# Ledger of designs, part 97: VH-VL binders against o27280

Target 1, 266 residues: o27280
Amino acid sequence: MDSMNVPEVLEIKRIVEESESVKTFIFSWDFRREVRPGQFVMVWDFRDEKPMSVSLIDPVRSEIGISIRRVGEFTDRVHGLSEGDLLGIRGPYGRGFELMGRDILLVGGGIGMAPLAALADEATARGMRVDALVAARTADELLFLDRLEAAGVNISTCTDDGSCGFKGFAHERLLTLEENHDMAAVCGPEPMMFQVMRILDERDVPAQLSLERYMKCAVGICGQCCLDDTGFRVCAEGPVFWSQELSRVREFGRYRRDPAGRRVPW
Key: E = the ipSAE of ESMFold2; O = the ipSAE of OpenDDE; V2 = 0.75 times the mean of E and O plus 0.25 times the DockQ between their complexes.

## First folded at step 3 (VH-VL)

Design s8 (framework fv_bamlanivimab; at its last look DockQ between E and O 0.01; V2 from the best seeds 0.00; counts 0 for: pae E 16.1 > 2, placed apart)
Fold by ESMFold2, look of step 5:
Structure s8 (fold): chain C 266 residues (1-266), chain A 119 residues (1-119), chain B 107 residues (1-107)
Amino acid sequence: as target 1 above (266 residues)
Amino acid sequence: QVQLVQSGAEVKKPGSSVKVSCKASGGTFSSYAISWVRQAPGQGLEWMGRIIPRFGTANYAQKFQGRVTITADKSTSTAYMELSSLRSEDTAVYYCARDSQYEGWFDPWGQGTAVTVSS
Amino acid sequence: DIQMTQSPSSLSASVGDRVTITCRASQSISSYLSWYQQKPGKAPKLLIYAASSLQSGVPSRFSGSGSGTDFTLTITSLQPEDFATYYCQQSYDTPRTFGQGTKVEIK
C-alpha cells in the first residue's frame, strides 16, 4: 500500500559522502510513485520527521538518493546511521522543475545543488545543453562537481573565499556568464536566489526557483508552509515556483517564518 | 529588444465594448507579464490589470473587476484587453507594457491605442 | 491598495535648474519604486527602477533615492528635453499604482 501520508520504512542501501557536512543516502524505490527533480520527501528517523531534497532519480536501477546536510539534532542522528539501517520515507511531495528549450542554466548554492543535480541528469538525458553555476563558501563545500562533469555539464564555480573558481557570490559570477539560455533553475540560500532572480528577470530568462519553508504535513493541509499574501503552499504549489509567481510574494528574500509562525529576518 | 505594437484608434458608443490588441516581438512571449494601463485626456496613469501568458491567469484592479477581460494567445504572441459597458469616462489612451518578472517595472510600452466613447 | 502621492503636482523651472520630485507611499514598499517620464503624445519611458537604479540609456543627470515610504527623483541640471510629466510607480503589491504625476514646465 503506497500511501504518501504514511512513511515506508526503507533500508539505507548506500551512503555517499559528498562533503564534510553532506551525505547522500540511497534507497531502493518503486517508481510506480513517480519522482521528478525538485520534489522532496519527508525523512522519519522514528523520532522526528524533516523534508529533504531528492538528488538522485534512477528508474533503471530503481534507486533514489536523498542528500542531507548536517545542521542540527535530527540530521546529526541521521548522519550517524550506517548502510543497512532503516529510515521512514514518505513522498514524493511538491511540484518539480519543468524543462523547456534546449539550453538550461542551473544556479545552485550549497545543498541547493541537490535537486539541481537530479535536474541536470534529466536535462542531459534529453540532449539539452546544461550550464551549471555551482556556489559555496569554500571549495570543499562545492557539491556534485564530478557527477556533473561526468554527465557533460559545463561547470562554472564560485566560492566566497576564492578557494575555487570565481571569488564572490553566485549573482556576481552570473553577470560574467554567456546570456544564451532558454531557462534557468535556481536553488540555494534565499538571499542568493533573490539576487539571481533579479538578474535573470532583467535578461528575460524564464526562471524557476525552489523555496524552503517550515513543513508539517507536506500535503498542503496544515497551512504551516503557506507564503504570505498569496496562500501558496510550498509543499503543494511549490517548492518550485516560476519567478513571476514569486513577484507577488512579499516575504521572498526578506524574511522567513519559524515553527511558531513568527517572522524571522534572513 | 522587446517591442509591443498595439491596434489602432477606435471610436465607440456608450454601452458597447472594445478589444485592444498588443503584439509582442522579442524575448519569450509566454514568460512575459503584460500589463494594461490607461490614461484619460489630461490625467495620470491607471493600472487596469495584467496577464502572465504561460499561466493564463489575469489579475485586475478592483475598479475594473467585472468589466475588463485580459487574455493572451501564445501562438501569435498577442495579448488582448477587452473593456465592456463603455462610458464616456472610459475615453482614454490604453497602453500595454511588459511587466518585469520580479521588479514590477514597465518597459517597454506599446505606442498606445486611443479609444473615444461618444454618442 | 497602496496609494502613491507625488509632490509637487506641477512646477516651473529654467534650463540648468536642479529639480526634485517627491513620492510618498501609504505603506512601506521597500525599494520597489520606479520613475517614468512622459512627453505629450508619447508612451511613458522608464527612468529609474528599484528606487535608485538608472535604466540603460538614461542620462546620468537623473537620479533616484529613498526607501520605505519616501522617495525622490532628482534632475541635477535640467535640459530642454526634460520638460515632461514624471510619475512614480510602486511594484511591491498588486494592484500596481502610480503617483498622480508631476508636470515640469519651462519658465
Scores: ipSAE 0.006, ipTM 0.400, lowest interface PAE 16.1, mean pLDDT 85
Fold by OpenDDE, second read of step 4:
Structure s8 (fold): chain C 266 residues (1-266), chain A 119 residues (1-119), chain B 107 residues (1-107)
Amino acid sequence: as target 1 above (266 residues)
Amino acid sequence: QVQLVQSGAEVKKPGSSVKVSCKASGGTFSSYAISWVRQAPGQGLEWMGRIIPRFGTANYAQKFQGRVTITADKSTSTAYMELSSLRSEDTAVYYCARDSQYEGWFDPWGQGTAVTVSS
Amino acid sequence: DIQMTQSPSSLSASVGDRVTITCRASQSISSYLSWYQQKPGKAPKLLIYAASSLQSGVPSRFSGSGSGTDFTLTITSLQPEDFATYYCQQSYDTPRTFGQGTKVEIK
């Protein structure tokens, strides 16, 4: 068996509380195993296993960060952990983001900012100009603003309640921004991503979007994350897709499969 | 473009308390921690404690435990530092600063509040 | 608590000089080290964070290096506006602690 597919038991080195519902767990990482923004790892709490995006990639400190939103039983247990506790991590898996051009736009919603934060670090390190539209329901749910600012990212915020920045949704804010970019990276609620992609397509901005689907194996075998019509496996061909690829995906922005394989609307 | 504006200078008697405010503008308040650092005349910088406004949780240096209280009001984007049982050695300029949870740097800083404790 | 020791406590230099200030931590702090500049009557200003990352707007003549316990702030060519007191600060653990400062004076 490939060692990559065996969970490595790692100690939680540090925990950063991003919001009331989001924590970032930091681990020592052997960077002989390459990890890219947009890739995910499988997190194992010795009872269950869930895919999580990498939100921090720090080769200088030999650390990675995994941001986890509290949404169910598994994440409830993980959120109850402390520094020094153990988790199983296997991966990374999937296709990460590609960087191109000089100017990049990041559009993130909620926990979707996790992989984008990592991408922002890489992009700025490469000398790219990075604009980030960070969206959340409320000001308190905006994520990674300190990191983005420190990295030199130009930040625009959007909140549903108007408690910070633009009052409204990310796609609405995007419509008010006239500047074009060489490429865009998008991650968040799929309805948000769907709307954002439409706008970017109309503006002829190449865009990559990170999808979220139920993943079981993470290695393209079980088919639980298979997208209808195309046969794309989110864990193998994704989770990052180009907008042109997603244009072929009928279910995008419309529905997903639940753990039982049933179609459920967004 | 974030700015921190602190309350004005204070003159206090020994044994009394002082409460200094720090109002943030130009950005998000809840997304950052606020640290308090003081500097006695001609001396170095001393970290007193910090608060994470979005959680309301504060941590203090052991030296000030029981004597300092740091609070925050999210509705007004204002952090407060209250120091009780004032002593002459508490005479200092007190600074608030935005505190990064990831890196732990302080930026920006408030303009400072001079607190003089004298009989 | 982690003790931070700066060297020297003070130094005299001329415009154009290369200035080096060192900071030593009592234990390893990885790269969780920041440098600040403070002028009289003013609040400290962040120069370097994460040991070697230059804060936005800070001149490139400032640089930081080091990891673990030993760190260095370097000014390649001292300018008139650089005469000030400099502090290192560890952010590896709480409480946050500062070096005692290094005053850079005009020779």
Scores: ipSAE 0.784, ipTM 0.903, lowest interface PAE 0.9, mean pLDDT 95
Fold by ESMFold2-Fast, scan of step 3:
Structure s8 (fold): chain C 266 residues (1-266), chain A 119 residues (1-119), chain B 107 residues (1-107)
Amino acid sequence: as target 1 above (266 residues)
Amino acid sequence: QVQLVQSGAEVKKPGSSVKVSCKASGGTFSSYAISWVRQAPGQGLEWMGRIIPRFGTANYAQKFQGRVTITADKSTSTAYMELSSLRSEDTAVYYCARDSQYEGWFDPWGQGTAVTVSS
Amino acid sequence: DIQMTQSPSSLSASVGDRVTITCRASQSISSYLSWYQQKPGKAPKLLIYAASSLQSGVPSRFSGSGSGTDFTLTITSLQPEDFATYYCQQSYDTPRTFGQGTKVEIK
């Protein structure tokens, strides 16, 4: 346990460029410290610490990968690093995905494909049949398609602008896909996840959804973990939740809270 | 089901340039990298460089740096390799191949483009 | 750059023989190694990736092993269609580099 909360200074072993705005940083990892798909780590650049989902878990090569989108000062600095440079890694943290059944659906939007890519690797290694719906604003923002294809995943794509695959939103594409799955895992923008959850609920497909905004709560960084309607502390059990847990949460898909506790619409 | 189709054979004079095309079909062009590999008659395989069309970044082997330019046109799903200041030792078959970024294997390959440099 | 050295450069074999080709990296590349088969006038074909994973559609008589710096490709019962040149390739770093090739010829 102490080892999970002590930052390890690790050397960047390899960097994979996923897109203009996304890179995956690969580190050697001691798998005595277990990591599961859906968990995250705190990445420390020796100035700031931010939660990042684990996107590659490879015990055979003793490697983990962390995918980071360039969205601000911290991530811009990290994107400026090279192989051989150092980052602090603390964790893993949070509840990971649970695999069940034989046939699984993955629905990912943007960087939300990062934890789902790790899940796809585990599911295919276990002999499961995996269908993935990969959604993004444009073709250039579709992530991990080469990894999913290499793993034998059946891929459907969706872009808002129609530059690749179905033109439209993830939930619109999902309505045109086969309904026969034992479970689903969903990660992406909260409004997208809400719409996808509604469809999966109508199909009686149990779904697990990963909520990035609750990752900081899992490590005790914020005080905004109590949910309005249920009194449920998200940080105690997140960031991955079953759809039935989230269907009772008034906030999910509708609004979030700032540090002062004020409602902020999506 | 990615398929790569290359432009036809070329005969060039020393000092000129050649531009070979590689058109991708199937899959999504932005989901993978494209590597260029050449093979001189009776010789082995030599990696020249690659491009990640999504990002627009190209990397080159040091031997070819300054003479090779790899580009991609996402609107036509086509990658290009241009080699300048041609020498007789540049006579080779030039291949494009899909490059998996994580594993780095090459599959599928284009059919190859024979480039002959003769004076 | 990572240098890849294959051994032997060529070998003669008969149908039914067990053939072993080795590949050595100048530094550790973990399991980031692929094997290709090339027939005259054709593009190379991927046989093995991640040092030991058989590509879909490749016969089970082909197998790969090794990690770090030393790798082996084995063909357990050579068939007429297996007479070809074989190349190893590292993908641990850029530039990607190939071994010099091993030509498997009819005895």
Scores: ipSAE 0.202, ipTM 0.667, lowest interface PAE 5.2, mean pLDDT 86
ESMFold2 (binder alone), look of step 5: mean pLDDT 93; pTM 0.952
OpenDDE, look of step 5: ipSAE 0.721; ipTM 0.887

Design s9 (framework fv_bamlanivimab)
Fold by ESMFold2-Fast, scan of step 3:
Structure s9 (fold): chain C 266 residues (1-266), chain A 119 residues (1-119), chain B 107 residues (1-107)
Amino acid sequence: as target 1 above (266 residues)
Amino acid sequence: QVQLVQSGAEVKKPGSSVKVSCKASGGTFSSYAISWVRQAPGQGLEWMGRIIPIFGTANYAQKFQGRVTITADKSTSTAYMELSSLRSEDTAVYYCARDSQWEGYFDPWGQGTAVTVSS
Amino acid sequence: DIQMTQSPSSLSASVGDRVTITCRASQSISSYLSWYQQKPGKAPKLLIYAASSLQSGVPSRFSGSGSGTDFTLTITSLQPEDFATYYCQQSYSTPRTFGQGTKVEIK
């Protein structure tokens, strides 16, 4: 009966090919259901349902976009779809990013740039200065560079293999940047986010980090939302958390959980 | 700021092929898509296709499918458009332009390459 | 393919006039529309993108409006350098398509 908990069958209006492995699926959206950067939706292909971050929020065009990386059977099937085909969308869910101050640093790794691209649009619309550090393993995996430039974002890139920009990891590139920011938003592989968070903490820059593995917690699916060393279940709505909330969690950046709940090193 | 510089004018015979180059400078070439647009004398603008260099993806207008090939060389920051089986109707100025992947606007443009097909 | 139709195909105007050019899409293209100015012997120049966003360096007398299928380019107080051909272009789908052009001539 709650319209956010019932999948709505939507037509794929447009598909943008972001890379060899990433596509953005664009849908018409009724913005009576508000969507914020950092929130996610459940995408249903009439067989399986998976959480996906919202990467485009455009109330002027009445559109949302969902960026999906090809990593398994579900995403392979979705990537095989064409404009005009149908998908079920349920949501939005989760706690979105909060914006404060005059300038923001975005640090994204791989597909983690998807929710940050939506945040960049909102930050620039609010008149904030936006600096983005876009990181990937190779140049072919850098995402949203043309969209960020079109939005007026100041872009720095790094790749592990040196194929574009700085050769190295995001945190190594960040150490060469001495710009002051009122806040930061970070999304990408957890080890990258942990290292970036430590640097931002040392610089007294408050940061929000988006953790994909906690999306299920936001929709009431427990078991993967419990963190070691806290002494109790984390009953906060994810996937976005302030760095102050994560700094005391020993598990963050060191271990993940497999489907059986076992700790697995990164 | 990106600048696009194209190769010089060509005069070709019917049935031959032409390959026009478009060299990008002043920015990261691989970050953008490159579209090719032609304009016949006294006519409007006609989109031929595009390439996204970092992804290796090329898309073509159906009218040119099978005759046009768009490629890119990341090491030289150069895009190419090759048109085969030339006819007199292919006489036009050929432009490359940086294509915003999200908005799809074209900026900047190359200076244009005049291709004349005559016997 | 999405067909783009401009109106008028040509017009005559004087310096200081208000000029309005209309562009119609054969189906809804949301706001995925750009406007270009082209002078003889030159490449086109981007004026407006996303239906209403003014490109950096373009004079404020140029403005764009519209959404869906009906779009307008307006030039307030026409200047001597504005005599040119203007094109609309949709980027909603491939192939990208242009209007036939509107020639703005001196009266």
Scores: ipSAE 0.012, ipTM 0.568, lowest interface PAE 8.7, mean pLDDT 85

Design t1 (framework fv_marstacimab; at its last look DockQ between E and O 0.71; V2 from the best seeds 0.00; counts 0 for: pae E 2.8 > 2)
Fold by ESMFold2-Fast, scan of step 3:
Structure t1 (fold): chain C 266 residues (1-266), chain A 118 residues (1-118), chain B 112 residues (1-112)
Amino acid sequence: as target 1 above (266 residues)
Amino acid sequence: EVQLLESGGGLVQPGGSLRLSCAASGFTFRSYAMSWVRQAPGKGLEWVSAISGSGGKTYYADSVKGRFTISRDNSKNTLYLQMNSLRAEDTAVYYCARTSFYGSFDYWGQGTMVTVSS
Amino acid sequence: QSVLTQPPSVSGAPGQRVTISCTGSSSNIGAGYDVHWYQQLPGTAPKLLIYGNTNRPSGVPDRFSGSKSGTSASLAITGLQAEDEADYYCQSYDSSLSGSKVFGGGTKLTVL
């Protein structure tokens, strides 16, 4: 049984500007509370609380980083903060990625590269060979390329508009890349993840996928995410799922549900 | 040090068969896709066939489909090309090559000559 | 014709700059597929010179550089040296040809 969790008020130690729309907020962290790539924290600005993936795990410096894309009121307020300002942090929560084998493929779209950047650090520290396919709509939305390169990751990029790397979608690029991987980890827009999962499944590559919309289910605040297509209640601890688990969810990649339970296309 | 060493080439009559081998060393063989690339005397490079690291997927140029079979034995670090129904047009040096994540051929063997002639 | 078109020959004097073009179509280079370049010295196996459009393997001098624009790619060699005399091949991937790896016809570089 879990005890009640309360947020710790932590000082923003450093802010890294990843792009015009993305910042990484770095906090001192007590690693008696273990954090794994793929886990998230609840970030509280003293008005609203939102789940954010951990993008940096640095036990040597005793730091964690949380990468936040500016998309609405909460994230606009957080982006307005400076080093020395305070945020409430609860967690970590959720199921992290599991590493297996010697060779891993990372496929990330936009801000979905955030949890995969943390995973790349862990995989390279374990001596794994890491290949990454980094996808975005435009070159300006490609994230963590320098960090991945510094970690020794082999990087392929693609953009929808062709402004950097392959012109097209992640799944189209994946078809042209070599498939010699023991596992894959995928995070990004759900339609992208669905197409990538299908290719990896055909290639018999076990994949773990991180679904942002299931982060709320992991902390118990979104009951609708726990119902299957037949109305039978299935409560899964996300946000990371194996591809075999997701292959049985008919709505994955096709539609989502609004608060009333109605199907809404992606 | 990555090394690839081809063998099995030689003179064969039209309609005959040959099996080429490529012995690999200096890297984790099962982690890389492998390819065969050929070059006819005085001509350019032509990709022939590829195989995934596990051996589960194979690919062939249209010119060799149905006649050539690529395979690998990861326990022996060896790549094979079984060549059947050989034609004069198959006369070439056959190179074994390791395929990178980007789809480039980052290491090549020295090649083995296959001559198809009466 | 080859799916990727290269000039059959190019020449230059020591110290000069030469460029070797690789012209494709919308199903290969124009679709965004990477271009790789190989150098083949007389009587030897090809050696990877440039991968992923612009990257050099360890040991390749920075005199060699790759670029890509639209449906074409180029290999540039600056400060041309006698030992650069070789055949050069571009390579990409073509989605219309059963998803095959494709080579250009090759370019003989002569150092005059």
Scores: ipSAE 0.498, ipTM 0.763, lowest interface PAE 2.4, mean pLDDT 87
Fold by ESMFold2, look of step 5:
Structure t1 (fold): chain C 266 residues (1-266), chain A 118 residues (1-118), chain B 112 residues (1-112)
Amino acid sequence: as target 1 above (266 residues)
Amino acid sequence: EVQLLESGGGLVQPGGSLRLSCAASGFTFRSYAMSWVRQAPGKGLEWVSAISGSGGKTYYADSVKGRFTISRDNSKNTLYLQMNSLRAEDTAVYYCARTSFYGSFDYWGQGTMVTVSS
Amino acid sequence: QSVLTQPPSVSGAPGQRVTISCTGSSSNIGAGYDVHWYQQLPGTAPKLLIYGNTNRPSGVPDRFSGSKSGTSASLAITGLQAEDEADYYCQSYDSSLSGSKVFGGGTKLTVL
C-alpha cells in the first residue's frame, strides 16, 4: 500500500489542554508533506481509526497539532495518553480552505474552531484582516480565544447559556454584526452551518463550509463518506465545500448517516 | 492607509437640494457598510443613514426619511448622500464613516459643512 | 432626547478616575448589541476610543477602559490628564428604530 494510506507511528511531543473536554496533541512533522487548513488526518490508536482536523500548522517549529474532543471510547483512550506515547497518523486528506481577498470571517462552533484556528494563522500571516465568531454551549467550551487574540484576530463570542458574550446561536449573533468580509469559512454543528450559510448567501459573501461525515478509507475509494444526490465524497471533494456546492446537497443541515448507512437527524 | 474625503457641502436655501460625496481609499470599499453621521453646531452626534457593503440595503433616521437618499458606487469607491427638501434643522457638519465588524465607526472623514439658511 | 442616555458633563482632577455612563434599553444594549465610545476634541472629527464594549484600537492608552452590564455601559478613565478634556459619545445599534445606529447625547469631560 501507499505510505499515505498506512499510518505513520508518531510520538506525542506535547499536549495542550484547550478545555475540560478538548486536548490538542502536537507532533513533529516533515512539511515536505504539505498540510493546509481544512484538511484532516486519520488518527489510529492501534485499535480504531478516526478522522481529526488539523488545528495547528507550524512549519517554523516543524509541528502539527490535532485537536480531539472527548466524546466516546476512542477519544477517551486518546485523552488518557501522555507526552511520549504513540499514535498512528495518516494523511493529510481532503480539500482545504481557499483564501481570497483581504477580509475573512470565521464562524466556528465547538470543536469546529479547530480547523478555523489553523486558517486564522495562515490568513493573519498573509496580512488579512480576520474576524471570528466563536460559538459554544457555555463559556468553558469556547476554544482558542487566547491563541486567536494573540494572532490579531478580532473575536466575537456567543454561548447558548449566555455565560460569555452574546446569549444565543451563532446565526443570531451574526445578524448583529456588520457586512465587511470578502469571504467566510464556517465549521461546526451542521444545523448551525446551514443557518449561517443562509445569512451569508443573503449578504452575498462567498462561504466555504467544512462538513463531517463517517469515514473509513479517507482517500475516496470506499464510498462511506458520500453525500446524497451529488455523490461528493467528503474525504476527497471535501471536507470543505463552497456554499454553492452545498446548495445542491439534499442532506446538508437535515440529516447524517450512521456507520450502518441509516439516516439519523442532526 | 484608510482615507475618507467628503465633498459637496455648502450654503443652500430651505427647500433646496445638495449632493454629498465621500471618496474612499486604502481598503476594500465593497466589503464595508458605510454611514453618514451629522453634528449640528454645538450639538451631539446624530446618525443619518447607512448602506450595506453591496448597496442593497439602506437605512435612514426618521428625521431624514423620504428626503435623503444614500447610495454608493463600488466601482468608483464612492459613497453619496442626496439631500432634498432641506430644512434649517439639517444644518450640520456631515461625516462619512466606515463601519467595523462590531458596528463601530472606525474611520471618519473630516466632515463637510452644510448650512441651510435664507 | 437621545436613545442612549449619558450625563451632560463630568469632571475630575488630574490623576483621578472618572466614569461616564451610557444607559440604554432592551432594544439596544440589552439585546446584545455592542457599545462603542468616541472621543471628540474641539473642532475635530470623532475618534474611535473603545469598540466592542472593551477593546482599544492601537494607539489608545490603557487608562481608557470600557465595560457593559445589562442595559448599561461605562467608560472609565484613570490617571486623568489635561489632554483628556473632550466630548465623549457612546454608540450602539437599536433594532426598534429601523435598524438604526444610535448615539448617546454626549458627555463633556472637564479636567479641573
Scores: ipSAE 0.392, ipTM 0.704, lowest interface PAE 2.8, mean pLDDT 88
Fold by OpenDDE, look of step 5:
Structure t1 (fold): chain C 266 residues (1-266), chain A 118 residues (1-118), chain B 112 residues (1-112)
Amino acid sequence: as target 1 above (266 residues)
Amino acid sequence: EVQLLESGGGLVQPGGSLRLSCAASGFTFRSYAMSWVRQAPGKGLEWVSAISGSGGKTYYADSVKGRFTISRDNSKNTLYLQMNSLRAEDTAVYYCARTSFYGSFDYWGQGTMVTVSS
Amino acid sequence: QSVLTQPPSVSGAPGQRVTISCTGSSSNIGAGYDVHWYQQLPGTAPKLLIYGNTNRPSGVPDRFSGSKSGTSASLAITGLQAEDEADYYCQSYDSSLSGSKVFGGGTKLTVL
């Protein structure tokens, strides 16, 4: 039995309110257990367990952050917690992002910016130039702008309602941004990622995309996060995939499976 | 240090052709989209054409579409502009410019003069 | 004739504040596209002065500032100096012109 598969009960060290619906929970972390941007952990509130992306990796302070959007019963409970309260954390799991080149483009939508924020920190620390397209429905839902700016990230924003930055969707904004990148990392709503991937492919920009699927075991045994036609397990082979890999995945950008295994269109 | 050096300008008759070159140095050339911007004597700036880092995508102003062709050789760190069917109104200083993430032109060459006259 | 409209000329005395406007439309500045500004000294190539509406490249003094609101953008120069005498151009992107980058007509700044 691998110790990484047993939830460790951790105290919430700090809570950062990122937006009205998003909080970042910060924990002390033993970095003997390596964690990479793009990987996820299973968060256990002693009733239910959900996969969450790591949004902060700070080896200096020996901390990690997990950003959680309030979207249902589980996240409602978690959002009700205070500093000093306990959560179970197991992981990290999955394949994280790979950094290559000198210039990187990040394209994030909503809570999808969580793993990208962590990636931005690593990339900038490595001396890479980081450009980020941050998308949200409204200005109030744009995440991590101050953090990214402080890290030296060049930011372009877009909102569905035009309340901040470009009025429109991320892929529309991307069409107006330049191809000054060796690679791209993408995370957000799958329809967004699908469109963004197509544009990046047309531009011959290598891209990695982080998928979200229902995950139960996180260790590649239950199969509930399997992608149609390929058999890719998002928890094991992902959640970060190269665009070439996703091009083989028929369901990508089209539908996902719910907890009952039923196809649910995006 | 980023450097851009244009060449190939000169005098040409209407209907003639000319090929401009821009030699780039001081940065990873293939990673950046490049553009041509021109300025007629005593006039303002006009965007002419752009090409993606890989060269896979090209863009043109309506005023030059069908007549000009932008290209690049990343192995030589060189940007090109093939100008055909030149007109008097094409007379201008032609600048090559590196295009930033934001779509701005963050570095410019000194320009090369193209004169179209009978 | 330019897609973006600038005043042909502005002037100011040393030490004064001057502003240069750049008026666009719903298909460019109003759509949320970034506005950039360039300074062109006499007989020289343009230089990037402001990018992404408000950002200054390295080497550009903080007395230069950019802003954007609605369908318009503005370049402000405080503490005007003699060396600021130049032509200034705004630039953006227009979705109605087949995705063209567009410039303003330029503004000649004279330091009195």
Scores: ipSAE 0.453, ipTM 0.805, lowest interface PAE 1.1, mean pLDDT 94
OpenDDE, second read of step 4: ipSAE 0.445; ipTM 0.797
ESMFold2 (binder alone), look of step 5: mean pLDDT 93; pTM 0.951

